# Designs tried in a protein design chat: miniprotein binders against q58433. Part 1

Every score and structure here is a prediction.

Target 1, 377 residues: q58433
Amino acid sequence: MLFMKYEGEIAIGPVHPTMLEPHRLRLFIEDEIIKEAELVIGVNYRGIELIMEGLPPEKISILSEKICGICSHIHVWCNVTVTERGCDIEVPERAEYIRAIVEELERLHSHMLLFGHAFEVLGFETMAFRAFMIREPIMQILGEITGGRAQYSCPIIGGIRPRCNIKESKIPALLERLEKFEENLKKLLERTVNDPMIMSRIKDVGVLDKKTAKKLHALGPTARGSGIHSDMRKMGQVPVYDNFEFEEIVFDDGDVFSRLAVRFYECFESVKIIRQGLKDLPNLDKRIYNPNYELKEFKPIDVYNEAQRGQVYYSYGLDENGRVRQVKIRTPTATNLACMEAILPGHHVSDAELIIASCDPCFTCTDRMIVVKENKI
Structure headers, positions and changes below count from the first letter of each chain, unless a header shows other numbers.
ipSAE, averaged over its two directions, is called F for ESMFold2-Fast, E for ESMFold2 and O for OpenDDE. V2 adds 0.75 times the mean of E and O to 0.25 times the DockQ between the complexes of E and O.
Where letters were taken out, [cut] stands.

## First folded at step 3 (miniprotein)

Design t2k
Fold by ESMFold2, look of step 6:
Structure t2k (fold): chain B 377 residues (1-377), chain A 80 residues (1-80)
Amino acid sequence: as target 1 above (377 residues)
Amino acid sequence: SPEQVREIIDRIRELLERAMELAERGDPERALRELEKLVQEAEDLIEEAEKTGDERTIWLAMFLLYLAEDMIEEAELIAR
């Protein structure tokens, strides 16, 4: 019998100029079974911390927006919050509500994108198409609120941009569109859980046990799929969320199914948050911006929020000249990929892409598997 | 090598600050001319950074190019 060993590489994250060296997961394969996995960390956000040092906080908002093309809102929101809290800047309640509504819309479209890609990886093209169709109306809503689908530059220090204010006359139509999305999401969930072929590919596959998840500091849906409570929105870290009734979604089995199920049910919770927020807006003060703030020196403070992939952390201070110092930015991607690195050995290579996708890394439209080593007998 | 990396990073910071200042302008035709020059400078810096082999410096130079190109696209839309 001939046994062949291959070394494969899957590029994780967008392949574009700012991602010259994305995170990579190298797979060492024997007879189509993964024997070893090695995570190679990219440098995407570490370089930007260096550049941010010494800049005014307004300028780092521009850089924060560009860190992640699909989650730019949460990065800008975290950034302005550091300065707002450090300088004791009052942010109007209406602005905080709209910040949360936009983030939850971003969570919806991001989860739907992941579902579509997961179905593509599994070869269920009609289900993938349906996920992308369900996602489209959410992208349209985001574009209407923020002025563009690809740019979510809604937060500014002290409030939101005026163009992002949600006109009250538009709320009934937005609620109706959200209801339609919810109906279609429910159908998608039913079709998924009632399809034995789909379930056989995701249940009991890629198990991340709770002990390993804790040891490796899993975050977000990756952690919550393994029985770990870790939602910054429920932990008092994002005060505006105290106004909304919603549940933290946790599953215990740690398989691909569990990580996807967390995201499916989180979509329903996001719908609840958006609906409550939209219904409350007409009763809030109309002010969306505080023009009367002053910047002052402050020592580094910590800001946490919950992106669709998990915890996002920003920390910095301002010096006496209003310049940003001691920048630290943490996202969940690298730690969640380390969890996948730990569990991949023993799986068939055909499941590798699905297992990795289940932690929602920055997906590339072109995955590359590089065969660099062959061993024959 | 360490001194070369330091010099390239300092140049990248200078160009990033220039790019961000152009973003604040209200004259799209002038901004386009300056941004096109910045793209050329960024491409030169990418080549220099690649010679160092320092992944962080290469990424920063590529980020500068990306930012400049994104700003050109925005400026062209405004001028139309």
Scores: ipSAE 0.044, ipTM 0.577, lowest interface PAE 6.8, mean pLDDT 80
Fold by OpenDDE base, look of step 4:
Structure t2k (fold): chain B 377 residues (1-377), chain A 80 residues (1-80)
Amino acid sequence: as target 1 above (377 residues)
Amino acid sequence: SPEQVREIIDRIRELLERAMELAERGDPERALRELEKLVQEAEDLIEEAEKTGDERTIWLAMFLLYLAEDMIEEAELIAR
């Protein structure tokens, strides 16, 4: 076996220890071309699962909220849903609507953050700045709904926190902000698709073909960018979404453009969901929390939801003492990064960061490209 | 050893549970003291894991450290 001495090793990935999945890609480069990629999987989720083991279900929600800085809401929502389903706890419809509204706002700000980062990687600083500025109204809406904390803490077992109740008097102002957001998003889209320099850097780059995506079990926008239907909201896994008219955005080309385009166009679907939710809220029962539930023993059940990155999975049971048992948590990140690992070889090193970014690793935790060693031979 | 890591995780879980209970009972000062112990246990675990090169334990301990620090910040904000 010829030890191919690679000229360099580059590590790309999230370095922040708070990630469930502090994954890194090791890139082995020769003549500026990626020859091999190795995904090093961080296995923090097993430690978190072990910490959750034997705790009351109310306590594990605090832990789930701290797992991901960008997708804290979806983790908490999945977590409480396990207990709610396992114990047959009625959740008020208003609470589920607000959970969905907050999730779609989380999706929006996360996608805008990704677009900002993608434009930075592309060297389009003005477009990056615009994406970040377009994100601000969403962060303000989230702050108004959730009480201005970095963590929303919106879901609780049996409903939502009282502070997260959307008052009817606030709905007109929220709708106005969403309209302005959508207008700005349309302008950003139009500028992006009409810039041949941007389009040349993202089209036909980092192609994940549909067969490979299926084989590697790609999830969320990574799968949808390769022409695979993959949205738990459309698959009946999250019943509250059956109240909303929206489309699953799918592209077939499997390139960086397609993965970005899925997220761009699904932002408009998220806005539609939020508008419908806000419109219906005044007509729903005013109850936001069911205090009259009993915890009961149940065997581990599977709960799925659709984070901004794709399918999130939570499973646990409760024992006879009301303690959590057999916790399992899965995020889409490892699977989607493995798809990027598979397609990176043969690409120029200058495309690596963009290709990786296109699967939306958690950027709040992603240290940029760390050159680990130039082995000057 | 894997056994030592498990014992530390169990201890961390106990400290975390106690801190959460104390915070809910309105004893933030005692909750903070238990969280500070959690921070120290996580730091000690990091230091030991760095010597052995156990990346998994390092990552777990760093997560626990962050969790404890974030909970301390929240408890301090409630105590003000």
Scores: ipSAE 0.080, ipTM 0.619, lowest interface PAE 3.0, mean pLDDT 83

## First folded at step 6 (miniprotein)

Design fb1
Fold by ESMFold2, look of step 6:
Structure fb1 (fold): chain B 377 residues (1-377), chain A 80 residues (1-80)
Amino acid sequence: as target 1 above (377 residues)
Amino acid sequence: SKKRIEVTFHGRSPWLLEFAIYLLVDLAREYGAEVEFRIEGDTVHIEIRGISEETVRELIEFAKLIAERLGLEVEVRIED
């Protein structure tokens, strides 16, 4: 029997050369079937952790913002929360509500970007265009709230930036734009699940069974697509979410369809959260910033939150001089890449890009060149 | 009667100065003020116009709070 071996490399992660190196996923292919997948770690949060050591907590927010170009808000939110809890700083309710609203808007636009990419990979250009068009109004809303920079985020220690305050007079228009988004999302979902060509490519493909997902500590929609309850927002880790009625979305089959379905239904839950938050804002005190705090020494505090890709973890303390110490930062990226390493063997190479996209490994970088090297035996 | 003030922040941190601008300018604009600012090295100058005397007092107190909290130097000049 003749075996032909191929080696392919997919660059995953930020392209910018400063402190981060993209992860690489190497595929070893024989007869168009993936035989092995090997994760090569490119990003090094240890380097960022070391640079953050000894800085004032106000200054590490800049570094937190830079960790992920498409999810900068959650990183800044986690960072300020460590200091706030460690120093017993009271954050105005309005600020916490707006932090959550901005995060859920980021979840919406990020999930829509993933849907557009998945449709592109499948060759459904019209569906990809629809996803991007549905996404655009959410990007406009985010720009209006956060000031228009892609890496500009709204949390500051003790509150939010004043420009990120949502004026009550703007709420009716925001609610109307959100309703339009929801209507278009329903149509996109209907078109997807009723298209047998689309379904044939995503159903029963790229299965991550629950046992393997548990062993690898899968996070976010990757875990929830395999039947694992993993949402930090429902596990008491992000107290502001206790004010909103929403459901954790879980599917059991672990296929590409399940991971995409989790994201589709999470978008509807995000709409519910944003709508409730916007309607509650007029009833909250108007204060968005606590000017009456002092930094104090504290031992490391653990903070968890739920980004669109899964759990984000920040931990550090402050020393007697108000300097950050013992920094630890974890994101779902490495674990979700390990899940891809487990999923890909046995699949045809034509499904590789779709399976990878379904795990959302910072997919803005997965469109870069896939290099397949042929090894003849 | 409309008042005019000039607020000057000075400090060694460009991002703390940027915070000071955002905090003060946003509140001033909520009060309906016309606002201009310029950045000169480690110094920021913010001109706020078209506000009532009551609003002037609130903005001055807020500017001083910003400076105190962020560790910046602040100077306020009131005209007309």
Scores: ipSAE 0.000, ipTM 0.139, lowest interface PAE 18.3, mean pLDDT 80
Fold by OpenDDE base, look of step 7:
Structure fb1 (fold): chain B 377 residues (1-377), chain A 80 residues (1-80)
Amino acid sequence: as target 1 above (377 residues)
Amino acid sequence: SKKRIEVTFHGRSPWLLEFAIYLLVDLAREYGAEVEFRIEGDTVHIEIRGISEETVRELIEFAKLIAERLGLEVEVRIED
């Protein structure tokens, strides 16, 4: 029995190829069919947790931004929220609104990046290019709000940075750009669902059934693609979202199509959230930062939020000197990749990359899926 | 005046050296700096160019923090 061992290294972590603990996926293949998949999950964020130890909470935000090159905002937001809730620090409503707007913009650009990559994997280069072109206006909006294209540094303890304050005079132009984005996204969706070649490659492929998804603790769009309600924004974990009308997107089929479709339709919900947020901003108090916060008696708290990939978790303590202790960070990537590992067996090797991509591993980290064909004779 | 800094990390763990590079290079690039690096055995040389004096202080503080937390030796040179 000629076992062709394909070892794919999925680097999942920070953007740089020098990643310490890339996730390694080993595929055991027989007659072009995956027999076994072995995922070694690297925990690169453990190094960051170690560096955070014993620092003031004001100094650890920059380290949280380094955990993920695509979802830096959600990490910083979760980080500051631990201190804010733990010390009962009032955060101005305007700051929370802007945090949510920036998060939904981060969700949009991340989903567009995934769509681009999925089309590349499918061999639809023109569709990939269109997805990347649709993404650029969102990156420009993020750059104009935060002053940075990739790492925004928007949240701080007690609010947001002054540079991240959305001026009312910019709102009309932002709304116009969002409208254009939504129109382009609708056109992309229409082209995708009406292409039988695309649909044949993603329907009934890489099925994660609801029972398996629950058992393996799938999160975010990976869970929602399998008919599981899983959105921290709807579960009362992020109170600012109670101000917005939006739907949790859920599909039941559990295939690659369902996982992509969740994200596609979720983009429209993100646009709705941003529009509502921008509409309400002029009526909110102008304060964006609480300068009078005190690190009072710290109460340990678990912080959850909903990243583009699913639930993010942050927890740490503050010691008697106001220093961070016992940092715990959890990202949805590890659990969602474990779901893909579990469903890979029985699929053709040519579907492996698409199945893995459908859980949205951090592509800024995965730019080097090296499928090492080891012909063990 | 745009400053240049050279940061050298020393350590026996290639893993820790790579992580130190990643953290510092990524931060430097956020500030719009030009960054070059080389690995020579247990030593990493990082050259960062085109940075403001304020950014120099932040990068040096961060490099020292990385070294302290990862158990690396660090040398920093500032050039005008």
Scores: ipSAE 0.039, ipTM 0.523, lowest interface PAE 3.5, mean pLDDT 84

## First folded at step 7 (miniprotein)

Design fb5
Fold by OpenDDE base, look of step 8:
Structure fb5 (fold): chain B 377 residues (1-377), chain A 80 residues (1-80)
Amino acid sequence: as target 1 above (377 residues)
Amino acid sequence: SKKRIEVTFHGTSPERLEWAILFLVYLAEDYGAEVEFRIEGDTVHIEIRGISEETVRILIEWAKLIAERLGLEVEVRIED
């Protein structure tokens, strides 16, 4: 690599200085224009794959919850699905419905967190605050269902934990809270799209064209913001979603606006899914867990799901002793960040943070805060 | 009685040491532990405080497993 003498280097790290930076972006700048970007991505899941090897499948769920602090549910769900498919374990329909409801709630709060962060980066503190306030009711619902704010631990092999069962008596209140959320989200959207200062900062900025997005294998909302259909829920990979009417949100322009817009509009689709799920729940069998299964040997099976950031992939097999073998995990973050790295050159340095934020790098998948006390010797 | 443990990982791979830290810290935090760590060259010291005797056993088992899987050396000290 020819060390081009750049006039300056800016390292853009995570928003919080106490996070061990799982990703570090080095920007090489000339006349305030990014000439080159170097993204260092910490691949923490590889370590987890090594630790998972040879463990019983019940134990690896604990590890899966640790991969992502914001999307722990989807990782656990994807994980248990491997065992369920490999062992031909019937999962009660009610359990799958609740898994989907919790996932869509996780999607909602994650998107609201991104909106809040994007507004902060843009200098719109009032809008950021509003996004965070809109997020809180969703976090409360998740806490009420799962018993935890960050670690939901809802899926288990064969179903869901008993504490995660949604009681019929709670459904009306949940629906009312969702309606209020949707109303507030609509107001936030209207304010955003009608603000020319916001729109000027996000339109035609950080364009990931469809060709580049395909070449770099963009996933989830990052891909969908560039006009690529990419949703495992629509591709038949997660059968429970076949019970719900919802749209895949796609935008063609590939800019920061498009990536944010995909997430804004799919929040309404998530609300639709949750409403349908909650409405159907009373009519389903009350069973939430199948205790009548046996673990059996199987070769590695590919399982996909759609996290808030895009496709999640889990694969492993079980040996004759019921131990996990050949674990592979893929998260969308690394791929999507590589897309942002590719498009950063030529942009003004002041847009860099927003461009990166627009792919919603899991700041927690990447940035679990390890407080390193540097003892200054 | 709340226990304290010190877990020391040793190895030449910074990446593997980092993974060991991340995983053990995250596990300890799930149990409501206070966790501090320091890196000294090829050695990582992790101090875990405020844990039950049961949690101590669990974390020691995980520390050993992590070390084994990552090809690290591990030492555990239990303090009262």
Scores: ipSAE 0.365, ipTM 0.773, lowest interface PAE 1.8, mean pLDDT 86
Fold by OpenDDE base, look of step 9:
Structure fb5 (fold): chain B 377 residues (1-377), chain A 80 residues (1-80)
Amino acid sequence: as target 1 above (377 residues)
Amino acid sequence: SKKRIEVTFHGTSPERLEWAILFLVYLAEDYGAEVEFRIEGDTVHIEIRGISEETVRILIEWAKLIAERLGLEVEVRIED
């Protein structure tokens, strides 16, 4: 059997040229083994930082919504939080609760999307379909709250948009949908962990050790899958989360299983947060927006939040004219992909897609694996 | 009446031209516009259709701002 020397480059990158984070992984393969991986980090969001410079803070949220097709809410939330903190703007408690509820819904649908994709990569089409079906109720809830399924604007400076106010009359139906989601998720989990074929493909594969994860600054579930505590919600960076009882999910083994397991169990914690938030909402003041604020000059401040992929960072100041200055944005994707770049060498090419998927790169932002066969003649 | 605008960006940085396209396309799509673009060397042509007169004003302001921030030249044509 002539082992065809696969001398090939696999480029894993964004399908659409209009992506702000067009990260690509180039895999150099010899005899079906990954020899080298090269991460090309797309920095199109640096263009957004330049465009934001000198704008009124009310206008920059429109730009932040475009950074990520799956996690637009967290970007907008971080963005408005900079202005709110810098200008000492009081945000109504109800608005912060709704911001958190929408964030956890965004986390849920994103994790379900990842599970669906991971099952597709594994060749478990029925399980993939189940994951996508479980996701749909969450997308419906998001659509009902925000008015949009894919890109939704909820936060504004001083609170939330009026359309994003959760009516008390809807809360019972939302709670029922969450309960059904949780039951379906438990069934999916049970089926996954009891399938030895699935478990053999994800255990002890793509191991990111804790030392390497720290060195490369892994974030979110990628870090937590390697036994690193990394959740801005637990680090006091997002005060509204202090109102909720939930756990930070951490696993120690650093493999594909651990990174997926963190997200699976985190879904239950997100459901707990949403349930608590919805139960408290009727008892909060009905105000959802503070119109009584003034913009003031402030030096750049650091704001952190925890997206589904990990820590998001926004920083800017306002000048004497109320214009945004020195904008800096950081997403967790670059560092998490760098962790996958570091661990890919030595793995069989058939595991590459799953390993990369396990850090949850924005798949709407990633091309399907293009195998470029360079025929070295 | 639905309006059409053509926005032309010009500059020597391909990266900055791509950013200009990306942002203006996304903005126009958010307003329910139909958008087409073409790249010709150091020039990008963006055609935006099916927009209101109010949207035209907004998109022109954004196009100018994008050009200013990215160090690009910009031309805007409004067609009925």
Scores: ipSAE 0.438, ipTM 0.813, lowest interface PAE 1.4, mean pLDDT 87
Fold by ESMFold2, look of step 9:
Structure fb5 (fold): chain B 377 residues (1-377), chain A 80 residues (1-80)
Amino acid sequence: as target 1 above (377 residues)
Amino acid sequence: SKKRIEVTFHGTSPERLEWAILFLVYLAEDYGAEVEFRIEGDTVHIEIRGISEETVRILIEWAKLIAERLGLEVEVRIED
């Protein structure tokens, strides 16, 4: 008998017309069952570390912003924090609050984008459209606060850009818009969990058990969907979050449902954080920037934060000439993609896109099936 | 006042330049540019169009920094 294997390819992550090597997950299929998955890494953060070496810390922020178009704020925030802690630079509390508010807005829009994609993969276009509609007001709020990510970022060493200061007169309207978002999110969640067709596709599918998740060092909602407490915001790594009442969201079953549910409930926690932050701002000192600091030489230090996809890690030192040295950047991207590689074998090919989506692959994942050489007897 | 530049990196493979290419593309697009690239063996050509004189200066600075950090030769051509 002829032994038959087929190869498919799914592009994972953002696709830009000039993108040279997106992450790719190659599927080797026999009788419509995935037998092996092979992750081919595209964008490589090790190259960016080499480029960053020897630059002033201000230029590191520009590079950091371009690492990811969906999560640029968290990268800039991590970068300025390394320099701030290494040089003992005090950051005004108001600036820290606004940094957190912007990050939680970033988490909201990113999770909503994922939900829209997941509904598209399920073939539920009405729900996908609704998710994108709910997301749009969050993008508008972000644009109003930051002026657009094309030319600006919010954190700067010692504070935030003056444009990103949230005027107290704007807070009532922001709170109202946030409440409307929360109402629409509740409706979306209710429709999802009460739809037997949706639930049958996501429950008990694509299970990443806790032991495997630990072995692969899963991070973020991928880990929290498998029963692993992993949220840097609750682990004392991001001090400003100690001022907010919110919960780490954890589910135990490790299925597609659990990974999506973590993200759904995290959106409600993000709303809680943003609301508390906005209500507290009028009571904070008005300073948003510390101009009275000096850069100094320091040995590499570690900074952790929680992006929407999981832990982000930045480390570097500063030499006597104010130049960045020994740069190390780690994101959850490769680890979470490796989890997909481990989950997929044994599943029917029809579930591949959904399983991949549940790990938040930075959209434009597609099934591109090709016939490859047969393993002949 | 709109300009075109071509950035050419020599003596490398696309694998070494992957993120650098994306960085230049995204940065140029922030300034409203259109970007195309082409790979021929160990040479990468990046054409950037529809940019201002100030943007040309910024992009050349970054291209030279990238080449320095990665140990590459870089050529930049400017055309109006």
Scores: ipSAE 0.154, ipTM 0.661, lowest interface PAE 5.6, mean pLDDT 81
Fold by ESMFold2, look of step 7:
Structure fb5 (fold): chain B 377 residues (1-377), chain A 80 residues (1-80)
Amino acid sequence: as target 1 above (377 residues)
Amino acid sequence: SKKRIEVTFHGTSPERLEWAILFLVYLAEDYGAEVEFRIEGDTVHIEIRGISEETVRILIEWAKLIAERLGLEVEVRIED
């Protein structure tokens, strides 16, 4: 009989062909049971903060957009908001509505990508395909509103890009496409919860209890799956959301099922927000930007928003020459990965990728754990 | 006509060299460039091809800014 030890690595984080050091989870495994997990931080924001220091705030938006390929809108929105609040720049209500609509569309496609990945790691390829099919129309809507990849950034200081304005004539079609998405999402949810093979893999698996989640400062759906209220949209941090009726989704069991369920039901809430926003737009003032502002010196201001993965935080000030100073950026990725390293010990290695997907999935998690070191007893 | 440049960053911080690569590559690809890079110890060479003369000037400005902010040495060679 041979007792086998080995070390595996799973790359997690933003994936780009030129990405050099994504986050990694090192797994120390004996007899197919994870004994220890260690987070190795690859991506951090110190380099981005250093590059941003001393730039005019308009150039910060270019860098903010590149931080995350799947959540670029929220980063640009946070950035322009820091300058807007620091300089007391009026932002038209219509622009704030469209910023929120675009963010909720971004939340939809991001959650659908997560579901597709989760089904892939479980080996349910038909369900994964369905999730990706349901996602594609949302990507098309985003492209139509923002003008494609080159036009993806919607917020600008004082408003939104004129091309991102949503024409009243297009709203009925957008509402119909959103309704079809919602119908297909309901079917996907029903197939998931009615499949005993899927449920046996996700229920009571990968539990993150509330005390541990609080101690590790879990954010976003990871925190809300463990009974923690953490949604910046409901905490007064993003005023435009006061105009929409929606609920913070919280589950208490802390298992993989709970974290996925938070995201499933958040999609339904996002649909509600988008529908309300689209229906309100015809009644709003037509202004979408404020061209008549001047930048002024201000001390660092904190801005919070709720990305698909949780809280995003931006802070900086402007000096007397209109240059950005004391830049700080935080996202939930590192803290949610810390939760994974706390959850994983004691689980069979076959559950590792599922647990990871349920907390903060990335394309690098597509069942490509590699053996780095094999240690024999 | 299409232009080619090589940007070389040098410094003793692996993390700062990696951020320089990441952002210069992102910017170049946004302009439709083909990008390759190699790392040789404390030096990174980034080859950027298929860009306009206007884009060359923009990318050189970004490369110098990135190097200045990250405390790196930078050299740019313009090749055709």
Scores: ipSAE 0.027, ipTM 0.581, lowest interface PAE 7.2, mean pLDDT 82

